# VH-VL binders against Peroxisomal protein 2, part 30

Target 1, 213 residues: Peroxisomal protein 2, of Schizosaccharomyces pombe (o74758)
Amino acid sequence: MTHNTMLQRFNGLLEPTHLYIVSVVAYSACNRPDKISGIAKEAMEHVGPSIYPKLREALVKSSPLVGFPRTINSLREMTTNIPPPFPDEFARAADADIDTGKRGKIYFEKTYGKVTQRVLRSMQSSSLDLANIALDYAYGKVLSFNEVVSPLETSLMIIAALVPQDVNPQLRGHLKGALNHGATKEQVMSARNIALEISKECGIQFKGDIETL
Below, E stands for the ipSAE of ESMFold2; O stands for the ipSAE of OpenDDE; V2 stands for 0.75 times the mean of E and O plus 0.25 times the DockQ between their complexes.

## First folded at step 16 (VH-VL; framework fv_cosibelimab)

Design z5 (from y2 with heavy chain D105E; at its last fold request DockQ between E and O 0.89; V2 from the best seeds 0.84)
Fold by OpenDDE, fold request of step 22:
Structure z5 (fold): chain C 213 residues (1-213), chain A 120 residues (1-120), chain B 112 residues (1-112)
Amino acid sequence: as target 1 above (213 residues)
Amino acid sequence: EVQLVQSGAEVKKPGSSVKVSCKASGYRFSDYAISWVRQAPGQGLEWMGVIIPIGGAANYAQKFQGRVTITADESTSTAYMELSSLRSEDTAVYYCARDLYWGYEYFDYWGQGTLVTVSS
Amino acid sequence: NFMLTQPHSVSESPGKTVTISCTRSSGSIADNYVQWYQQRPGSAPTTVIYEDNQRPSGVPDRFSGSIDSSSNSASLTISGLKTEDEADYYCQSYDSSNHEWVFGGGTKLTVL
């Protein structure tokens, strides 16, 4: 499915900026960096150059979920093939002066709401170190940062990152979590469906049905 | 259609063990947990434990710790609950239930139940 | 740890509205979701309410759930009572302190 087709299909359900965020992250998760710069160029043509920093940040924020290797390749492809309309910068420079761990905990609790403790316990039961790293680094230093990509956009990005990985339990949690960050059901399902279509295009083999909201 | 089908009724002697099975169908078995709940005759529901099929990680109610073992076989989409050192007070209908986790805390589907009678 | 307390029984005539309460002994009832399960005689439990007030597909809108923080209780309300609603009803909630599920003692609903 072309992005033009996607834009038409999801018109009124998902705004173009979010569609492009979901798309680049989904392709990154599928290890298709070759698709990134083309999508980014199209996005800049349709939305304007201001979308470039958001796409860059969305890919950065997806790294704990997608993995650093795929993310590095995606960003390299993007930055190499597109003259940057804005210079790269340390967007998180101010984080040196704050407790990002605390910020991450707040973000985590908002994501999972009343089921926060069970989710935390489940993570801890797999590995105490992993749970701590996830909270302090993934949620604290990365996902909870909202200066460029909003919490709502982050939620959609997370969905885009998880769908290609065929991890329904975690996807289930974050589909619901996206609503807690202000996403509509239509936005959540749109992100999910776009990511699913991209996954299929990329030849991802699913073990069965993909989780829905 | 989601279904949980349990094994048939059991009659056991005190001190013996019982193993009840719960076969799941109609969904991806590995994506959900299975909880076990029992109900003594004329009594209420009591949670016993839960298992996440991926990795076979099980947690138990403190009351049954050391006496209950919950396992899962992903290849057959079947969960098992084994209760040892049976006593008359263990006479009950035992239920398996699909347990949503990672964002949820409720059971949405239940097995038909398995009556276990412990008598001398 | 907490307990959930329900009335032992409630009765009402067809077409009327009945409410079953579920009171949490410690902590806030709002800290964790409350679920309600229906168990007809000789049958397995079925989920009628989850996450305080959500209805699964197939459950009629006559069934509703609510939370009252002031009384630290949850309530199951059944309007337009039907004979088929006669059953035992159990509330349930997850205890984050020990990671166990807690059930209420159950309420027998009799349709007169």
Scores: ipSAE 0.917, ipTM 0.949, lowest interface PAE 0.6, mean pLDDT 96
Fold by ESMFold2, look of step 16:
Structure z5 (fold): chain C 213 residues (1-213), chain A 120 residues (1-120), chain B 112 residues (1-112)
Amino acid sequence: as target 1 above (213 residues)
Amino acid sequence: EVQLVQSGAEVKKPGSSVKVSCKASGYRFSDYAISWVRQAPGQGLEWMGVIIPIGGAANYAQKFQGRVTITADESTSTAYMELSSLRSEDTAVYYCARDLYWGYEYFDYWGQGTLVTVSS
Amino acid sequence: NFMLTQPHSVSESPGKTVTISCTRSSGSIADNYVQWYQQRPGSAPTTVIYEDNQRPSGVPDRFSGSIDSSSNSASLTISGLKTEDEADYYCQSYDSSNHEWVFGGGTKLTVL
């Protein structure tokens, strides 16, 4: 009688493709894989089968942020309950032909702009090894691959992954970083607010206010 | 409303130390860094160092390395700056400021200042 | 380390426009954001410009900031000067090589 679909619930906040990307990643980060297939079915009905590989890639891209266990379960729910409309291929196979480490550094620098060195120093002060893994793996192999999900869409899904985790410093950086990847302030705030509402539904307990632009 | 409230004025003898507090309210203390800045009478602003409350990671200006210790107590939302081996040239107003250390580069809120007078 | 050099003082009449410069000694002024702080007599500093040209809420739109790469400098511009603008102004930027904040020497603005 009220809000039965993601599109109805969050009407007009984001274009449908962005809404579905943010939604599946937010629920995955909240450990609600049971929600994923219903959202994917709605997305395919409204947008068409071409959205399925985008949702799969958004979930794959979220794995350094959400963690592999929750990502695995979210992808299993989608694959098991909705036969993929396209073959499941290794999308990053062509990365063997390029320097993904360099691609990752460029993406990191685009995300943080003038504050890149201060952010990098902060990661390095926690662990040199972690900072290298973040650049080479998370940015290099995962986040900077843009053949399926664009940099703008990637930034929105990062926000969706971070809100449920209650990590305001990193969220603050990616709220601003989304602007650097071409998102509007309205798109950024919508992604944040959708993820916050989903987190509330899922029972996430926050220690204080969630960061904003 | 974000506020940084500092401890009161202090008078110290040369060779002693001083510890100034900065109590934060209106936000989650662990989400932001606290920088310390001093200003000698009639002179300009001089950055001393910064603390990130998560893990208590501090970084200091070269000029103060070895004499300054900056700490944070998350349970009381309070940062501290301790300056040792005080000299008369350390007479100054000491400020804390909220430092956006991830994704941004500036101070958005300042404490009211604490006058430390070093005299024999 | 780099230094940020400001004029020691500037003055201008009410209603006029003043510009305070902040010149970076080495490396590019554009490498890091520049902030501007106002310190009225007897008060703590307050932010009037952050991230080169952004105004915090409550700062009048007659305050503006700019970057000029050709002179390697930042500028604070105050139009429609009021006597209440009489204050010290400091520029600030981050030194990424040494991990330190750098302040300019300060500029005393006198509104005659």
Scores: ipSAE 0.783, ipTM 0.885, lowest interface PAE 1.1, mean pLDDT 93
ESMFold2 (binder alone), look of step 16: mean pLDDT 91; pTM 0.930
OpenDDE, look of step 16: ipSAE 0.902; ipTM 0.942
ESMFold2, look of step 17: ipSAE 0.776; ipTM 0.883
ESMFold2 (binder alone), look of step 17: mean pLDDT 92; pTM 0.931
OpenDDE, look of step 17: ipSAE 0.900; ipTM 0.941
ESMFold2, look of step 18: ipSAE 0.783; ipTM 0.884
ESMFold2 (binder alone), look of step 18: mean pLDDT 91; pTM 0.930
OpenDDE, look of step 18: ipSAE 0.882; ipTM 0.934
ESMFold2, look of step 19: ipSAE 0.753; ipTM 0.882
ESMFold2 (binder alone), look of step 19: mean pLDDT 91; pTM 0.919
OpenDDE, look of step 19: ipSAE 0.902; ipTM 0.942
ESMFold2, look of step 21: ipSAE 0.739; ipTM 0.877
ESMFold2 (binder alone), look of step 21: mean pLDDT 91; pTM 0.926
OpenDDE, look of step 21: ipSAE 0.889; ipTM 0.936
ESMFold2, fold request of step 22: ipSAE 0.737, 0.739, 0.710; ipTM 0.880, 0.874, 0.874
ESMFold2 (binder alone), fold request of step 22: mean pLDDT 91, 91, 91; pTM 0.929, 0.931, 0.930
OpenDDE, fold request of step 22: ipSAE 0.915, 0.917; ipTM 0.949, 0.950

Design z6 (from y2 with light chain E100G; at its last look DockQ between E and O 0.86; V2 from the best seeds 0.84)
Fold by OpenDDE, look of step 16:
Structure z6 (fold): chain C 213 residues (1-213), chain A 120 residues (1-120), chain B 112 residues (1-112)
Amino acid sequence: as target 1 above (213 residues)
Amino acid sequence: EVQLVQSGAEVKKPGSSVKVSCKASGYRFSDYAISWVRQAPGQGLEWMGVIIPIGGAANYAQKFQGRVTITADESTSTAYMELSSLRSEDTAVYYCARDLYWGYDYFDYWGQGTLVTVSS
Amino acid sequence: NFMLTQPHSVSESPGKTVTISCTRSSGSIADNYVQWYQQRPGSAPTTVIYEDNQRPSGVPDRFSGSIDSSSNSASLTISGLKTEDEADYYCQSYDSSNHGWVFGGGTKLTVL
């Protein structure tokens, strides 16, 4: 599906900015960095150059979910199209002065709401170290940073990152979590469906039905 | 359609063990947890334990610790509940239920139940 | 650990409204989601309310759930009572202290 088709299909359901955020992250998750440059260019043409930092940050935020290798390649592809006014920057420079662990915890709790403890236990049951790293690093240093990409946008990005991976339990949590961060059902489903379409385009093989709201 | 089909009724002697099966269909077995709940005659529901099929991680109610074993076979989409050292008080209908352990937090589908009668 | 306490029985005439309470003994009722399950005689339980006030597909809107923090209780309300609503109803909530589930004692609803 072309982005024009997607824009038409999801008109009024998902903002163009969010559509492009979802798209670049979904392709990244599918290990298709070759798609990123074109999407970024299209996004800048349609929405304006100011979307570029958001796309970059969305990819950065996806790294704990998608993995650093794929994210690196995606960002490398994107950086070939960096316009002069948008050089790379240390967006998280100010984080050196705050407790990111605390920020992450708050963000985590907002994401999962009343099921926070059970989700945490589920992660802990796999690995205590992993659970701690997830909270301190993924949520603390990465996902909870909201200066460039909002929590709502982050939630949509997370959905885009998870769908191609065919990880329904985690997707279930974050579909619901997106609502907790202010996304509408329409936005959540749009992000999900776009990611699903991209996954199919990329030849992702699903073991069964994909989680939905 | 999501279905949980349990094994048939069991009659057991005190001190013996019983293993009840719960075959899941209509969904991806590994994406949901399976909880076991029992109900003694004329009594309420009592949670026994839960398993996440991926990895087979199980958690048990304290009351049944050491006496209950919950397992899952992903290849057959079947969960099992084994209760040992059976007592007359263990006479009950045992239910498996699909447990949404991530995002949503409730049992949305139930097996039809398995009557286990413990009598000398 | 906590317990959930329900009335043993409630009864009402068809067309009327009934409310079944579920009181948590310790901790806040709002800390964890409350579910309600319906069990007709000789049948397995079915979910009628999840996450405090959500209805699964197929459950009539006559069924509603609520949380009252002041009384530390949840309530299942059934309006426009029908004979088919006669069943046992159980509340449930997750206990994060032991990572298990707690059921209420159940309430027998009789439609007069």
Scores: ipSAE 0.900, ipTM 0.941, lowest interface PAE 0.6, mean pLDDT 95
Fold by ESMFold2, look of step 16:
Structure z6 (fold): chain C 213 residues (1-213), chain A 120 residues (1-120), chain B 112 residues (1-112)
Amino acid sequence: as target 1 above (213 residues)
Amino acid sequence: EVQLVQSGAEVKKPGSSVKVSCKASGYRFSDYAISWVRQAPGQGLEWMGVIIPIGGAANYAQKFQGRVTITADESTSTAYMELSSLRSEDTAVYYCARDLYWGYDYFDYWGQGTLVTVSS
Amino acid sequence: NFMLTQPHSVSESPGKTVTISCTRSSGSIADNYVQWYQQRPGSAPTTVIYEDNQRPSGVPDRFSGSIDSSSNSASLTISGLKTEDEADYYCQSYDSSNHGWVFGGGTKLTVL
């Protein structure tokens, strides 16, 4: 842990944009909003101001996984301490004119492939409402919107959100799902390992080994 | 590394019950389902049911509904299959298998099998 | 609810290639992944193909799996047959309507 920047610390594991997305989401999931502004500042210095809306969207997209309270605090830290370089806009405004439920279903099916029905049944067996909210809200409104953060970047973000939560079955599905959305095995494992290292730094106690490809 | 070790062979009389254990090691038990599969002498593989250890949610093949109970004990990393009202046709080797639910659709590790013989 | 039908037996000489079929009775073979398990006499099954055409670590590339939608079947192909390949082979798929697993009837491969 002798490295000062995220780029130095995780040299060569991911391209810079992906590294910063994974890093801010992992710290947010660990309830470390205090880390977010430093990472956002580094990201703007190394990539440029265009990364700011990507980091904001990655945090927004993480909210069904991380939870609203941690996401709210992470976004507040970033916007309060790093002046936004561009005016904010409601990126999803055009979603009012499309069937986001269909978009979400397609995204869910891309994520899980032929295992889709078994995963859906697993949620439905516990709560029909949860399964519908997951499809319509988490996938439909949030995860399947890809005009700011791509499906590949979203999959790396999901991994970063899940590792700190110690939820191996869901992580297993999304490690494989990232491949289905175009990530390489190297990108998937890098995102997982970065999130795991951040989790250790943040004092997250795991009940066992964290899932891998 | 991953191992599923089953209890030893049993000889039972018709009408009785048998409970076979499957002790898991080398992985976190709560992260995987356990399926049970049997194989009568000279016959093929027959799926009996599955358990997800979190919450103990079990599902059974229709053929065995009402006679089979599958349970899990997270504290000992052990799954159990109990088959009641035994008949001679229940003579078989009983296997447990690790079932990668949530994201995958296959068994990656199998127990060594437990021979249950039902005879008068 | 569906069944998976396999030939009862196949045989072939060492060094040759054999294909074992697995035909689904209703619904599409492509709807669910197909797995293949090898079982030697007196032993537990082991996975040789998962998710239609993937090999677990340690399974040689002379084992391959494929899906044929036109015949509604899956196939296990073993090239360069060796005597240790003599075993029973089972296909398997998930039945979404019954929320459980279906095995094929099994195929005895004899290497003569």
Scores: ipSAE 0.779, ipTM 0.888, lowest interface PAE 1.2, mean pLDDT 93
ESMFold2 (binder alone), look of step 16: mean pLDDT 91; pTM 0.923

## First folded at step 17 (VH-VL; framework fv_cosibelimab)

Design A1 (from z5 with light chain N32H S96T; at its last look DockQ between E and O 0.92; V2 from the best seeds 0.85)
Fold by OpenDDE, look of step 17:
Structure A1 (fold): chain C 213 residues (1-213), chain A 120 residues (1-120), chain B 112 residues (1-112)
Amino acid sequence: as target 1 above (213 residues)
Amino acid sequence: EVQLVQSGAEVKKPGSSVKVSCKASGYRFSDYAISWVRQAPGQGLEWMGVIIPIGGAANYAQKFQGRVTITADESTSTAYMELSSLRSEDTAVYYCARDLYWGYEYFDYWGQGTLVTVSS
Amino acid sequence: NFMLTQPHSVSESPGKTVTISCTRSSGSIADHYVQWYQQRPGSAPTTVIYEDNQRPSGVPDRFSGSIDSSSNSASLTISGLKTEDEADYYCQSYDTSNHEWVFGGGTKLTVL
């Protein structure tokens, strides 16, 4: 469906800014960079130029989940075909002066709450290195950065990134995690459903039902 | 509808092994863990171990370490619990349960139980 | 490692309210979720409370869970007690120190 249709369908459930964040990340996850520029243009027309850095950051934040190759292509599509209203910059320049590992740990613990240790154990059981990289890099350097995209928006973006990948265990955690970051059930479900619709549009074949709240 | 259907009752001699099956249906088998819990007659619940079907990663209670083996077959959506070197104290009803790992910490569905009797 | 301690038995008349306690021996009860399972005679356990106070679909709102940090205990409360509530109830929590599930000893609820 068109974004206009989506806006109508999810009006009052999801803010337009969040809808566009979810959309660009979902398409990126589906490896459809060709859809990104159009959505970004529409977003700028509807919300204003100030949404552009948020879309850019949302895609950047999705990279540990979606993968760098798809993210690179999505960002290339967006930045090449849309004159950026703001110049590209190192948004995380100040992170050089802080303990991002600590920030990531705090963010991780907030995301998973009382089940933090079990989730951590699950990752560690697959690979100690992977778990450490996830905490230090994905959560520490990427996801916990909140100066451009808020934790709530980040949670919605994460959902958008995971749905197309058909990874229900991880999705389960982050659906609930989004609530811990202040998202409403309606917002969480809206993000999930939008990502699901985009996934279907992109021809994603699911092995079964997709996790829900 | 989510269902966990276990294999039938077993009668075993001391020193032998028993393998109980738990067939899952009504959901994506690989998305959930399966825990095994036993209950001796007139006693409480005792956790034995858990398996994540993806990769067959199993964890065991220390009490049963080296004597219990939990496996899963994704192609048949079936989990197995094998207990070796059986003793009379192993006489119990054995349950499988769906374990919501990654985001949640509880069992939401249980098998009907399998009675294993160990006697000379 | 920790243990969960429950009363061996509780009894109450129909229509009344009963509370079953579950006390954690070490660590904070509030740091980890507590679940409650109901087991009727001759049946498999069923989940009545998860994550301290969440109720699965199909479980009557007569069932509620709570956490008391001061006593380091969880409680299952059953209001408007019915004869069908007669069962054994088990609390459960995850031990992060050894990654094992821990059950309470169980409480037999008798409806008088």
Scores: ipSAE 0.902, ipTM 0.943, lowest interface PAE 0.6, mean pLDDT 96
Fold by ESMFold2, look of step 17:
Structure A1 (fold): chain C 213 residues (1-213), chain A 120 residues (1-120), chain B 112 residues (1-112)
Amino acid sequence: as target 1 above (213 residues)
Amino acid sequence: EVQLVQSGAEVKKPGSSVKVSCKASGYRFSDYAISWVRQAPGQGLEWMGVIIPIGGAANYAQKFQGRVTITADESTSTAYMELSSLRSEDTAVYYCARDLYWGYEYFDYWGQGTLVTVSS
Amino acid sequence: NFMLTQPHSVSESPGKTVTISCTRSSGSIADHYVQWYQQRPGSAPTTVIYEDNQRPSGVPDRFSGSIDSSSNSASLTISGLKTEDEADYYCQSYDTSNHEWVFGGGTKLTVL
C-alpha cells in the first residue's frame, strides 16, 4: 500500500486524535524522532491547533515507558520544527496541592482491576524499590495526570509505547487495561496494529508474535 | 500450536527424588510463566508452584516449601519440577500449565501429565 | 489462607441446566477472579471459564460463570447439557496473602 498521510495510511482504524497520539509515541519508541514533526503538522491541519498540547503531553507521558532520551529527542524535534500554537506551561503545577501517590495507586488499580496485587507482586519480586518508583513516579506523577490526555488516550499511548519494545507480558496487561479505561476492543486492537506497522517500518526485529487482546 | 510436552512416567522409591520436564513450543517461552499442579489418584488438583522464565523467578506453595525446586531453561524452552524426599503420598499425576501471570489470572494450556509412582 | 468448597457431585439429564457452586471460606469472593477447569477422565484439565465469566475461544456459550457476593460463592452454569460434558470441574482463585493458587475440591458432573 502507498500512502502519504497517517490518516490515509490507517484509514478508519482510529479517530484522528487517537491516531496521531499513537503514531507519535510509536515512532518515538522506535527512536525515530525525525518522523514526529511531519505527523504533528498533519495532525494540526486535520484536527486543528488544539491537538498540539495533546501530542506534547502524550510524548511526556510516554517517558517512563519509552525512556527519557528518546522522549527528549522526540519533543525537541516537534517543538523546534513546529511552533507551539499556545504558550507552553507547567501542566502539572496543580499537582503540588494533591497526593499524587494516592492518585497513582487508584490509577494502577483501575488499570489492573482484580489482578492488581499479582502484578504488583511481580514487580516487587524484581525490586521493591522499582515497584515503589513505578507506583509513585510512573503512575503517580506521570500516567494518572489526565487533564490534557484522558485515561483512554493514555492507554492507547501506552500500547503504542510498548509494542516496539517487544515486551509481551507488559503489553498483555495494558491491552486489557485499556478496556478498563474505557477503550473498545476495536480501539485497542487498532492502536496495537498501528504501532506494529510503524515498528516494522522502523526495522524493529520481533522475537515472536506480538500479544493480542 | 501451543504445546506443553512432559517427560514420561516414573517409578520411584521412598526417600528419592524425581525431576519432571515440561517442554514448551508454539509460543515465546519467556512471555509466560509455568505453574505445576499435581493430582493424586482419585483426588483433586493441588498447586505446587510457578516459575517465570525471565530470570528464573520461582514461588512455591507453602506445603511443598523445602522439598520442591522449579527451574526453567530458556535455551531449550523447558521448565522442570524436582520433588525430593518422596513418600507414597506423592504418587500423583504432575501437570505443567501455562500461566499468564501479568495482567491475567488463569492457566490457558496444560501439559499431558506425568505419572510419578512412589512405591517400595 | 482460604478454601474453595464445591459439592462432591451433581447430576442432571441431557438438555437440562446444571449449576456447580464454589464457596470461599474467608475473604470476599468478589475481590478475586475465579476460574473454572474441566477435566474429562484420563485427560488434563482445560479452561472453560476464566476471570469470573469469560469464555476462552472454542468454549460454547452454554458455559457461563457468575459471582454471588451475598453467598460468597462463584457458580459455573452449563445449559443444554450434553453427554460429553460429563467430567470433573474445579474452581480456582488466587491467594494474594500467600501468593498461591487455590483449587476447589472438584465436582463430578454426571449426565444421565
Scores: ipSAE 0.739, ipTM 0.874, lowest interface PAE 1.4, mean pLDDT 93
ESMFold2 (binder alone), look of step 17: mean pLDDT 91; pTM 0.931

